# Ledger of designs, part 5: VHH binders against q88v07

Target 1, 377 residues: q88v07
Amino acid sequence: MAQSIVEAPIRVDTSRKIIHVDMDAFYASIEEREHPAYKTQPLVIAHDPRQTGGRGVVTTANYVARQFGVHSAMPAAKALELCPTAVFKTPNFPLYREVSAQIHRIFHEYTEMIEPIAFDEAYLDVTTNKKHIHSAVELAHRLQQEIWHQTHLTCSTGISYNKFIAKLASDYRKPAGVTIVLPQDAEPFLLREPIEKFRGVGKKTVPKMHDLGIKTGQDLYAQSELDLIKQFGKLGYILYRRVRGSDDRPVEYLRERKSIGKERTFGPFLQSTTEVNTHLKAIAKLVAASMQSHQRHGKTLVLKLRYGDFVTITKRRTFGEFIPNDAALFEQYAEEIFEEVVDDHFNSGIRLLGITLTGLAPLAFENLTLPLYPNDN

## First folded at step 13 (VHH)

Design v5
Fold by ESMFold2, look of step 15:
Structure v5 (fold): chain B 377 residues (1-377), chain A 124 residues (1-124)
Amino acid sequence: as target 1 above (377 residues)
Amino acid sequence: DVQLVESGGGLVQPGGSLRLSCVASGFTFSSYAMGWVRQAPGKGLEWVSDISSGGRTYYADSVKGRFAISRDNAKNTLYLQMNRLKPEDTAVYYCATGLWRTYDSPELEYFDHAGQGTQVTVSS
C-alpha cells in the first residue's frame, strides 16, 4: 500500500544528439597494430599465467581469442584453459594512454562536450558541433573514418537522444558499427533488448531478474516501480525510467579537477625537520583554502618532496572517508608522511615540498543509507 | 510490516502554520532516515525535507527557512512544522522512510515506504 515518489508521467527529452564511441577491443587492437602477426593468433592482454603461477586477470582479448570464450575480467588461468594456444601480452598502459589521447584530440575537432569513460570509451554531445554537421549519423561516420585514418583502429558508435540508449546502440553491432536509435524507435528497441544489456544488470542480478520472469525490456516495462524498488533498490528506480527511454544525465564535459595541490621551491634549501614542518604548515593552509573554495574534498593526501640532489619522493595516503578540509589535519598527515619517507638524501637539503589532495568529490551533505535490514520482515 | 500514519493536515489561510505528525511502527525508527514528500494536484511527487538517523536535516529550496523537520525517537514520531504557508504548498504530504539520494544530486530521488498521506490546503 505504500506509494513511491515516482513522477507520473515520466518526461522524455528527445532534443539532444548523443554519440557513444567504443573502441573495438582497444588494448588488443593496439597490440595487433604494433605487431600484425597477432591478428591471426588468439591474443590475450594479461600477464602470462604460466609465468605468474596462475595469477592475473584478462584486460581484453582480440576477436580470435573471443571465439574460444575468453573475455575481459576473467582469470588469466581460465583464459589459458579455454585457449591453450593463446598469446599472452603484458599490457602496455603508457602506449594505450597515448593512443587514447590521440583519439580524444580527434573528438575535440568536433565538439568540446566530451565525457571520457575509459581509455576506449566516451560520450559526445553533438547537438551542436564545430564542423556544422547537422546529421549526427554523418558525424559518427566521420569520427569513425578519422580515427581509422589517424590510428588504424576501428570503433563502434551508437547515436540517440540520451546516454543510455546511445550506449546500448553502440553495443548493438560490433565491430566497426554505427547504430542510430531515433526517438520513435526507442521504445521498440528497448522493449526487445535482453535484460542483461541494461546497465547495472550484471552477472549477480541477471539470475534474480530471470527468477522474477524479467528477461527483456518488455518484461521490465510491465513491472511496477514499487516492485522494482522493492526487489532492486536504487537500480530498480533507475531501470524503470531507462526502459521508458528516460535518461536526462548530461554529457559531463566539464572536466572536474582531479587534484588540488600546492607546492613551493626553496633557495636556500631546507636543512631541518623544523623548517620542513614550518613550510608544510603554510602549504597545508593554502591547500585547505583551495579545497574549500572549489567545494571539494578528497580521500587521498599526497606529499611530494625533492631533495637538493633532485631525488624526488612522492608518497600517498588514502583514507576510508573523505578528509576534512582542515589545514591542521593536512599538516599533520603531511608531517607524518615526511617522517615515514625521509632518508639520507636530506643531507642535500629539501628544494621542493608539495601537498596535493586527490580522489576528489563534491563536498558531501549527509548521505542517506539503505536500511541495514531490508524490507524482509 | 512498516506502517507510517500521517496526521495534522487541514485547511489554513496563507501565512498560517500547521504541524504534521507521522507515527511509525514495524521497524527500528531510530536507525532510519525519515522524510516528507508532497504531491500537488496533477503534479508529480516533490521532495520536501528529510532528517537522518543522526539528526542532520535537509530541505528543498522551496521550503527552506519556513519548514522545520524533527523527530522524537522515544515516540517513534516524525514532525514537520510548516510556517508562513503559501498556496503553492497545497498538496498531499507523505511521510517516508528508506530515503535515497544520488551522490551527484542534493535532492531526494526515492524512498522504500510511505504512508497514506495527509492533505494540506492553503487557500485565501
Scores: ipSAE 0.000, ipTM 0.137, lowest interface PAE 20.9, mean pLDDT 82
Fold by OpenDDE, look of step 13:
Structure v5 (fold): chain B 377 residues (1-377), chain A 124 residues (1-124)
Amino acid sequence: as target 1 above (377 residues)
Amino acid sequence: DVQLVESGGGLVQPGGSLRLSCVASGFTFSSYAMGWVRQAPGKGLEWVSDISSGGRTYYADSVKGRFAISRDNAKNTLYLQMNRLKPEDTAVYYCATGLWRTYDSPELEYFDHAGQGTQVTVSS
């Protein structure tokens, strides 16, 4: 009687509330917002292969283009082949970054526990949150509504007790969907998933799994831990636990950034104070935006400048109180520091300027009850 | 008008090498700092490296020790030697001017001009 080694049940921590947010066709959606005519056309975010000699890769495509089989990471030339009527739009990354920053500012209103994956994707730990919203579902809906109201963009959300399941859930009801996987629903949810959806299962692993008869979560669940480890090593160990709903990875929120700053390298070199001030103004705006996106204020402003002859000056000014998050104020202080430190090396021009805030702390957050607005999506 | 034309991209195995080139026109090349940025599918632009008009070089941590940026002012050409390539280096690489970066963690925020890019694919 082979004593079925009753493998000790895997301990699953279900105490956390995790939201995975995924913006729907993010870059394409932004372009459609800017140019509504694109909504009815196959839109591919990529350099036009006709203009690049067939070079380029698709970053993303709108849902119309996706119907033709266009997908991310596809060669742009292939996309054109699949969809000859496609409109190719060169990526506008400054715009995309700005929109991403706006979305992140919204996240910060709810929690500081944010793990950004990309411009359009993030994990939020909302077990405890700034709004004191107990229901993660309610919080997710409020997030979607707020994002829509501010940006006119949609996102899909997955809600669960860990990162692995939350991410899988967010893909389930795209676009503009909310998928909830409660602890009691985790097992049946995972058992139905194809093995290709399990993180860590790449293109090289899928054939081997299929050869072993592992095609779904159900098949994976039926495997012994020892067999999975023998076949797949560390990945086998991980997958044995994942299919049983275990993922102890924390939402890795950026440790309190000790500093937030921006710098610019110049060509040609700056030769006048007027030019310096113009660029300091621009840098200050970027820093202020970054400070706002991170919901931080600082006590110290640091100016960095590098001359044409490579002499570098770094000067800091510390204030008794936190500096208001104001671009005009940052500019003023940077200009004052510049006037103080500028010397004869200025004759060689300036090749780099930077503004950095240190001594950072969270901005005071007032719990505002956000009204729920009907989704017009 | 500023023109930047990248070349030298291709398919390479992990551990392999590539050399990218960028030919510049429409401005005084020797007076400008130049740089390389890259974009992987679904990701934002990432700063890779830049070189000052005086030849001072800077690198992102992800490529430091593996990549080497250089320039030939007589040929108005920027280079990027990429060694020990990894799958995570797969991206479209762009030659760029007027780079804006974060100070503490060098991330690209903005650039004035960039080329059409050259595809680099690192795959087994």
Scores: ipSAE 0.007, ipTM 0.229, lowest interface PAE 9.3, mean pLDDT 87

## First folded at step 15 (VHH)

Design w2
Fold by ESMFold2, fold request of step 17:
Structure w2 (fold): chain B 377 residues (1-377), chain A 124 residues (1-124)
Amino acid sequence: as target 1 above (377 residues)
Amino acid sequence: DVQLVESGGGLVQPGGSLRLSCVASGFTFSSYAMGWVRQAPGKGLEWVSDISRGGRTYYADSVKGRFAISRDNAKNTLYLQMNRLKPEDTAVYYCATGLWRTYDSPELEYFDHAGQGTQVTVSS
């Protein structure tokens, strides 16, 4: 045993309380609220394919329609084939948006750490909360009750110490469920889940997983990290950690851009520094314009280059102050970095160049403006 | 179909040497830069070394002076000679092409193709 590899343990941060809120069949449930007769009929929220010449896509379907195999994102014509008696209701997006806004106002009574995913889905970080409710389960029940009171709609909630498990838990008992997965319960919970429940394992990945004998979290857990990376790349790296209950992603309550960048590829590869500088100038102009249009500035400039022999190099330069959104300055820095990093791979030419700004913050013009007194003073 | 097959890994004592090989097929080997990447337990993928089409070599700081990358275009084979091995070199080593690396960091961003890897264990 002394000669074996000693693997570092996967770090699992269990200090947070995360709630995933998923409104039950949202669009369809709103329409059922407006017209209760829909509750006993198969209802499909989509443009009627009999009137569109077979075009259109299902947005959602009520639970009656789902029993016929109707699901979101399928062609409306296919939904009609599966359920010829279905009622097709054209989506009333303005109404759905207003109901979603009402629900979000309820969320804000409890926390400001809200990451909206869609009209009907959000993550809440309630590690601390505005009502000083110690129990996340109690908080989830209060949310469900208040949403029902104000909207007459139900939601399903999942509670855990990270986003991944909270999301899975919210699907465990639908509709109107509250499911908590405590840290000690995470591994047994994850091991039972079908592999399709793991984010990133979709229609194209499931057959490959099954061919490898991976059908459940238990099968996934049994795989080595190295095999998962070999077979699935970055997804494999992520899945190894997810099945072990690790997910450090924060609730993204600001939904801000992390970077702004532009890149170009070249058919005839660039063969000289003069060609490179010409294109860096053009790319710098695009990035500077994009930074200004988003009203951001950044502290880090990143050059990316790819050689004709397919080696890609990225180099970052971080500054003490925010970089002015000046195309000439971006070009200068990018050219300096290029000269620092370029090597004999350049003999194969340059097939891609990119400039990206990171370390972003808003341009806060009121904090940058000094008082100016006119001559009348 | 691109295939990269690594071999030559094993268990060695600190200070020992090991030679890795990678046989390539399914592409024009001589047109591509080739490289070695590794993953130690609990760490991300790390760039180790690469070699240009023309034989110019580049190394991560952690292996510079100890490892030597080479290629034989006639045999479609990439090599990594590893000398004065340390316990910190314990990892699965992958032969790869289309490497995406960060200039100042051993962290690997991405690769287009890699082999199944070969385990290198450096332990007393």
Scores: ipSAE 0.000, ipTM 0.423, lowest interface PAE 11.4, mean pLDDT 84
Fold by ESMFold2, look of step 18:
Structure w2 (fold): chain B 377 residues (1-377), chain A 124 residues (1-124)
Amino acid sequence: as target 1 above (377 residues)
Amino acid sequence: DVQLVESGGGLVQPGGSLRLSCVASGFTFSSYAMGWVRQAPGKGLEWVSDISRGGRTYYADSVKGRFAISRDNAKNTLYLQMNRLKPEDTAVYYCATGLWRTYDSPELEYFDHAGQGTQVTVSS
């Protein structure tokens, strides 16, 4: 293929120090900490498929279970087929959230530039840090040691000058690894990576990549920018830069929420509008409190309901003005929407109700009258 | 493992009839609303019909009066009787559960499980 006319020098900013922290088999390792006998058994964190009629998915599995081919997002029934002796443990999300919070408190001793990805995963920008540690490798080792000391959990870290490479590096040596990719090593490192490791190249895109002869970073690197854009649009533009070690995305430590909501599941199912309205009132109170605590208001209120026969309805109402964070108002709108959308599937009862606010903005966008003196006259 | 296995498709002349079956396994069939969705060549999924766990039936306008959905909870089987078939009924028909759509949308936007589908071709 001829050299693309879209070819331009790629400027790579190597001034940042980014650490990607990934807790090793997080949910499973917490359960192993609570019950050490699990360390020598195949452990799968999921609802037991023998009790759910074969439904459910694996959240995580310990390293023993992984040797049988069990992995996250796998159907729980498949995990049971692969490893009939596996112990299935129902997730204890409150505990996992608490341990994650403990780990994040450790991160905050070193930097405030923390982008959480999940309970078990975060990016840290440590270009500068609160302890004036010059070496990001030393900082990563200190994080691992402190996390182990306080929680008895291990993590793997990847260190580089951007988020993309740091994430790839953290997967290189698991568990308990520290992997650094220096700027001069970035290109050889990226050229060896399988194409599915590149963000945006998932199961839907991999077949097309393979049909074009793109299986690794080296194959991707060889493609012209014009060809990649033609085949993949914006993704092609991005991948051309990623394989050349360029990723300017900041660690997003001030990430804005796009929605705030609460939902409840019922057993026994709700059978009457009176029962529904009672629970919508309770949910509205929780949502209003959550909106206020996050210092947000929104323009759109969304009602979600699921009938006993699993049919789900979602209906939203958008306003020209921000909706006041008032539980009674949220309740009123939710009840009005329910009356508009409810149909004969209600014969099977209501198994789930939810209220969500979207179209969010900070409360700084409302006009507030603040007292000039202790009491407004 | 959840399985939905459709059968009963085939080639039929306009005005003809077919009966589709869907045998379910690996879950408590009687606890799910069940439905039929279809996909014509080059088109998206189109909701055809669903039936609640208690037996109440619902139909897309395009098939109302011609199609009849039913279920036999004892046999874990969902049925679709299709009468007065038209060329525009040509599609792959899928058995599905957990139907989710916005309030006024006739199209399926989400489902928990679906089968591999059975081809229905209506042609002279």
Scores: ipSAE 0.005, ipTM 0.468, lowest interface PAE 9.7, mean pLDDT 83
Fold by OpenDDE, fold request of step 17:
Structure w2 (fold): chain B 377 residues (1-377), chain A 124 residues (1-124)
Amino acid sequence: as target 1 above (377 residues)
Amino acid sequence: DVQLVESGGGLVQPGGSLRLSCVASGFTFSSYAMGWVRQAPGKGLEWVSDISRGGRTYYADSVKGRFAISRDNAKNTLYLQMNRLKPEDTAVYYCATGLWRTYDSPELEYFDHAGQGTQVTVSS
């Protein structure tokens, strides 16, 4: 008589509102934005295999290229075979990071409970949010609209009561999709999903699962916890709970802003120290205003400069005490750092200047001054 | 499209020499500073050397006096002569543009473009 181990019911917390945001074909979309002609062409973000002796891996591809079967992590040579007319674009990670940062700034307008996963992905806990929007669905739509307005990029969102389901949902209706999985809909949603979509099920695990007859969430659900643990160890334990809609992982967020800064890109490039100082002064004013508005002070001033030949230097100066939120002081320190670090690359001009304060702490200010200059996006 | 193709890596004994090459295409080579970065097993990307448009050279302290960076603009080629190689020089070496580094550290923050890299192994 096989004692039916009465499996204790799994507790499911449905009290949270979680949004998973996933930018649609993020790198490719950025490239399309920068070069609109790519929108009608198969675009592959990778080194051109014709120039690399067949070497390279696809980072991502636009939806046109994906129609030919091109996908992330595919050998670039294979992508070329599948799509001989594909345009290969070498990744520009600095640009992608900048765009990602812009998107994250938008997230911060809604909530501080943000867990970045990648440049193009994040979890948001919006159970309580800065906009006092009760509906997570409404919030998600507003977020998508704002992202589009500011970046001209689309994102897909998954909305649910935990991270696991939210992430799974965001992949369900790409591009520019919104997928909502309410607590009452969680089980049917999960049961229909192929096992490959379950986080933690990698390429090495899929064959084993298939061999065991586990192809879908429904198949997974039918397995005993003990059997899953026996076959897959800790992953089995996790998957047993996930397929039943349980994920107690919090959205892990940093409580404090790590840095406040401003940067400006120049065209034409700056060619003189006088010009550099002029712009550092302007940037310092913006940073001081921002520091005041956030009621923060910092211990470290960071100067970032990028030359016309694309060499970029970051120099940090840490002080024994918090730096007063004084634009003139920020300017002075930035100028001093500039003089210290400037080198022969200056012959190519300055493309970008930035001042950032780190080591932030709360500070009470008597008067808040509004920034005099528009924020350079 | 920007392309960088590295070559010249291999296995050498300590004290040996290698010369790396990087052929660039898809951009005006002479208008950009170029550099070498490396990634050792289990470590992050490390800045090794860069050369300005005008030909001024810069080196990480770890390779100063042993490595020499040069460029041939007519051939769109970047070079790295590596002498007196040490086991700690073992890494994948990448040719790169748009290098972003901290002033006081050889740690590389970002790059715009890099090749697929060439393996350098220094072992007795």
Scores: ipSAE 0.028, ipTM 0.546, lowest interface PAE 4.1, mean pLDDT 88

Design w2
Fold by ESMFold2, fold request of step 17:
Structure w2 (fold): chain B 377 residues (1-377), chain A 124 residues (1-124)
Amino acid sequence: as target 1 above (377 residues)
Amino acid sequence: DVQLVESGGGLVQPGGSLRLSCVASGFTFSSYAMGWVRQAPGKGLEWVSDISRGGRTYYADSVKGRFAISRDNAKNTLYLQMNRLKPEDTAVYYCATGLWRTYDSPELEYFDHAGQGTQVTVSS
């Protein structure tokens, strides 16, 4: 007789307190602050499409313009079509950068664990904080109040135990909202959300989701992990975990490139360690040059190899200190990792080799304590 | 179009045996490594075993000595002989190819193709 399988959900870490801060219609609200007449007009921050021959994209629009269907990233010409009375204001990026820097100085009063996403968006890890505020909700309200006091701008915040849910929560009530999703509330919250709210599910992916009967988090939750991977690859693997409330990504308060890497494919396939080492040497030179030209160094070196039978292995090695941008060192480490991981699939040859550096930071001597969104133009 | 069709699952008693089969089509079967992965309800995918195109076999520690993977290239079929089954072997078993794994990760990170799966339930 078959037994009903009783199984716990995927275990998730709920120990963190994460705040996502999203400034409300940031560029437009700054322009409204500078010119209050804009508050009653449909305002679109973009180069005027009548002057560009229809080129350009909307950076943001105020709430009046949004009532006409204007949104960020749409063609400016389409925004004009939807709202012929719209006022187009050319972006004043230096001003927006200055206001963003002011807001980030406010963040730093509460925590150093700040991951800037854009001028108007950041994650804060406030599991502990500099003010010893126990409640993340109280902290979020204090942030909103201080931002308002200093800038006369509003923001919406989302609070949860990971970045994914916090970001989703920040969209729940705009403008000026504070939304918390506690661990016990996460499942009903995620299951209700439209599928397009899930990161990575955009205009190109939504039709395929709908064809599979996936319109909400509930529909996504019902899909098997294997089917999601089959249909969406790595995105499917990620979405399966996200809809179950799992997201272990840290708030990355050092603003660094995620990775710099180079890879090569081979025909004919490499058949010996000597051939492999020759190509690892060449790839290491390319990666070292790229790291240096971007003025970055990294703590983790990743070897990627794919055998002729399409088995792929990725292995990383993390160091206590940043790895010097030295091609010979990259080659040495890559060769050591290759020897550690190579197995009898090598009998089918090596189709691809790659070296990637991750855990990146700028080479500047003070980079470990600096946010990457300073006052820089 | 790649197709992988698993069969042979079912209910067995602890200590029992099952043989899973996976019939492949739409690609040159004999040129690719093939593998088995499994998923218990509410859990992530777990790599079980794979076999190279030349027939060399590899096993997760949890199944070594109990499971035997094999292939018949003439029939485009992958097999998994499962012996001395335990309740913790209860899962949906998937036939897969194009396997991706991070060396340090206990879970399959990605694969290019997999079948619909076959349920294995080990229970008294």
Scores: ipSAE 0.000, ipTM 0.313, lowest interface PAE 13.5, mean pLDDT 83
Fold by ESMFold2, fold request of step 17:
Structure w2 (fold): chain B 377 residues (1-377), chain A 124 residues (1-124)
Amino acid sequence: as target 1 above (377 residues)
Amino acid sequence: DVQLVESGGGLVQPGGSLRLSCVASGFTFSSYAMGWVRQAPGKGLEWVSDISRGGRTYYADSVKGRFAISRDNAKNTLYLQMNRLKPEDTAVYYCATGLWRTYDSPELEYFDHAGQGTQVTVSS
């Protein structure tokens, strides 16, 4: 039996319908709603630098203020220099939180698969939906209309078959835009994008990419997967797939801590099972305390080890019931897994051990109110 | 710079054999475990095999009994003898070290060092 050589691109799953919703100039738009006179003034949401001695950072600015070059994350004093006539309004976070909650109640009328990113930003998986709307474009328009009718605020939406492209699409036409990137348009769309638009490519990474001649998606696409992994590790693995239109990340509608773990590195390397078990005992104690402090328990215990010759092994053990937060039990399971997975790479010693709990849930089933941001309660 | 240079790929019929080589430089080869990973068309990286600095060998289930990894520390060279090749072995094969793998799974998260790869195609 013989088969012809087939040159095929990486195939991507295009079965999902993902909407990214981004509220237009959210804080400023709320303030304009509360005080319509702001609509014709340059409005900056920040503590007034004249009252703080020049301290503070712009959270957002309305579109009038943006015409003067004011933008988010700018020092408030600089915004005052650029636009001396600007009105500075101290952020009313309780109000913004309440409006965000109202918008999320609208989302829930269409889907339960909602991943909040910020007060003003969320991903929705609408592959199936509560309203039996078959067109994601129609659904996005309905969401915009419902949000406007209930809040008098506008939003921009991006639609595609994954989170990455949907997010990029939502930025394409603001304000009040609806942008779809179909599977056949994904590659041309991604190839033209500057690399700083690719999630994970931030201020520290952009200069490194530019030094390598990588400025756009096209330049990124031309790199081999191995070259990207050599230069950027896990980010390189991810970016290779992203620029090819692949992003299998689910919309994370259960916004919870996914794991709790502790790991340690050793110099000198551990040379015996006795040394390993001593350190696993110490690590297990730390993990058990951390699990209890976070009021969580987990169904899966993960051992991670790295040998002195740089081979890394992980092994998971999943239980039918939640594992008690007992250091001795964590130690016992970690030691059992170590004995199961250890091999002759151990002749080079152990440079790293780690214990992690996953499959987390609260210790008691409670009616939890989950905030959009941990830092705003 | 660390360099790993693979060679020995090519077109081979099903059931055939092929021997890959990897010449290493820029690091102390004898201090590292070495391995082979592969990427089939449209797939992610898959761990194939590794060999400890002391010569003990480990294989993914998909190649066990068909592939043999070996090393020559005096020549800084890693080898992969591939026998009874199947169409599903078609991939770019990479010489690597510092592999990150799950105990029961060939899925690879990343590696510390790897070469540019050599193409192996199994078809008539």
Scores: ipSAE 0.000, ipTM 0.389, lowest interface PAE 12.5, mean pLDDT 83
Fold by OpenDDE, look of step 18:
Parts: sequence; structure tokens; C-alpha cells
Structure w2 (fold): chain B 377 residues (1-377), chain A 124 residues (1-124)
Amino acid sequence: as target 1 above (377 residues)
Amino acid sequence: DVQLVESGGGLVQPGGSLRLSCVASGFTFSSYAMGWVRQAPGKGLEWVSDISRGGRTYYADSVKGRFAISRDNAKNTLYLQMNRLKPEDTAVYYCATGLWRTYDSPELEYFDHAGQGTQVTVSS
């Protein structure tokens, strides 16, 4: 009698109210605010490749330019090729930073439980809030209103009971959208999502998933946990839970000080994505070795990069579970983060790369008792 | 309770001017962006103008260059100077807090509070 290993139901905590706020085409929108004529033009925030000898990376683009296929981290020359009528605007990061700070000050009026992801996005836990607003939807609208009135910029919001779903939701109705995913709507919502939208599924993972017939949340849901773990390791474990609406990650509003990381300074500066990836791979190996030597694992991977002009970007990705001490995985995540954050400052080269793990805990070999598949002998 | 009381409306000839006032009470006026919306007969609410907490002003295209929004935080008063009035400006004008709309959209999606409004009629 093969005891049907009743897979313990995944516990889903629906008690929280999480808002993901994402500014709509943030830098481009700021530029459009400053120069209304840009609103009707394809606007690309980047150094003009015609002036830079074909060098440069797109920081962001307005929605008009995006219709031509222009996207962040695209070579500026490629953007020009796709959209020959594009207006290139050199980034004004001091202004962007100021506006970002203003937005974050608004967040703080509502809650201290803020996890900034970038200048243009953050998680807010508003389960309890300073305004004593019970409705997360009302709070989201007020946030959008206040942001609009102070900055004349729009944001999209995703509202749900966890970070994962809130993030997915905020992308659903851009620009100036509000998407609410209630607990009862979570499963249908997730099942329809392309696998590419699932956080943690990067460029390297997508092809493998597609090869396995995993193209949507529905396909993902149909997979066994064991199979996902076999194919994708800890990511498989995480995705198995995420597609089922489970994400117990808190909104991280406190910086954990304990981290393990490696940084490398370059001379000459790195000038290509290929070089960056090569060095990220090397750094990832060192970090993995260090993590192993310290018998620790982390929940958050942080990419640090410093450009030739000393502009520094630090971006973190926090996972619902501890990240396996796998160099390939660290590399993958670092590369994904790099692709998300790279901007036209790349024209000045990269002088420093760093990978750091935070949210450290001792490696408790939780014996993932992989359910012994009965050998069908 | 939040109260917004509009005044200054009336009958004016085309090309004339009016100045609307809105006195706010029941909340910290200086902490909120304020705006004007209007509703013409048979039409929906239309955004007219906003002023941020910091005093940045925004206008609908239909009123840009003709209307000027301002605020006096010490008096808890919002103003709308309306110049070069047109018949199409005829509407009930409402003072409002917490206006939400899409970028460049005249359509209002949400507002927190509005007054009872003041009638503005532009007619020869």
C-alpha cells in the first residue's frame, strides 16, 4: 500500500496588506514633466549614441519609445535603430534622486515598514499604518494622489497579502494602475502569468523552463515539488510555493548588518556586458566558497557596481527562502540584477563589482526529506 | 470633520474674470495638495487645477494660461483666479483634496473631499 505522501498543504498567510508601488517610467516621466513636448515623442533616457560613437545603454524609456521595443539596459545604438525618431535625453540623476527621496518621504507618512527596491519602487506593509486607514486600496489611492500632487508623477500599485503577488500586480495595469489581488483571486491570477514574470526566473532559467513545458503559472503549478527541486534546486522549491500564493517574506525595513561578500576593483574599467558577466561569475564563486566556509546561507543577494564616474548602484534581491550556496545561482541572480540596474553610466565603464549575501543564518541542513519516490520496480 | 467652503462664483461676461476662494477646516491644510474641479451641465467632473503642498501648480490644458491657482496656508484658503473666461467655463466649481487622475487626463478617478461648490456662469 504505497502511502500517498500527502504533500502537506502549503500554508498561506493572508493576514498582511502589502502594497507594491512602482513609479511609471520614472526617469522618463520626470523628464516629460520638465519638458512636456517629450510626451508625444519617443523619449529615451540615455546618452545620444550619435554623440558617443555608438556607445551607451538605455536607462529607461517612455511608453511611446517602448512601443518601438526600446527597453532598459538596451544598447543606446539599438534603441536608435529601433526608433530613429527617438529623442535621447541624458540622465539627470541628481533630479531623479531628489524626486525619489520626495516619494519615499511620502511613504514614511503612511508607514515605517518600507522596503525600497529602487528609486522608483518599494514595498509597503500597511497592515497597520500611521494613518489608521483600514482599506489598503484607499491607502494606495491616497498614496497615488499625494505622489501626483507633489511630483506630478504617476505610479502603479499592486495590492495583495504578500510581496510576490503585490509585485506582480503592480505591473499588470501600468501606467497609473491599481491592481488588487485578493486571497481568493490569487490562484487564478498566478496561473495566468507567464513564467517570465515570476521573480527569480531569469534569462537563463526561462529557456530551461520552456524546454520542460513550463510557460505559465498553470504549467508551473502542474509540476511536482520534487521535480522542480530536481530541475531548479532551491528556486524550484520557492517557485512551487509562489505559484500557490505562498510568500512569507516580510517587508524588510531594517538593514541587516551581517553580510558575506566579495568585491573586485578593475583597472582598466570593464566596458562590456561580457566582461561584467565574466567577473560576476568569478566573484560569485568566491562568495559561494566564503559562504560555504562560514557555514552560512543568506536570503538576500546584493549586487554592487560602481561606474567609472563613481556613480554607485546597490540593488538587492531577497528571496522567500535561503539561497543555496551555489556559485552558478549567485552568478545568475547577480547578472539578472545587473541587467535591471544598468544605465548609461556604463559608458564610463565599471570600476567595481560586488556580490554580497545578507540575511545570513547558519546552514541548518534542513534535511529536505525529498519524498522517496517509490521506485516503480 | 473636513469642510471645504467655496465662494466667489457668479455671473460674468465672456472675457471677464472671477476669483474663487475655498476655506478649508477640519484638517491640516498645509499637509495636503488642493485642487479645483468643475462640473458643467450634463458633463462629468473635470479636473481644472492642482497645487501641491509645496506650491507647485498644475493646470488642465483647457484653462492653462487663463487660470491661476494659489494657496494661503496661514488662512487655510485655496484660490482660483479665473481670467479670460469663456462660456465653456460655465460649471459648478468644487474645491477638493486628494485628487487622483491619470497623467494629463481630465477625468477624475478619485478625490478625498470636495465642497458644495460655487456656480460660475459665463454668458453674454
Scores: ipSAE 0.000, ipTM 0.184, lowest interface PAE 13.7, mean pLDDT 87

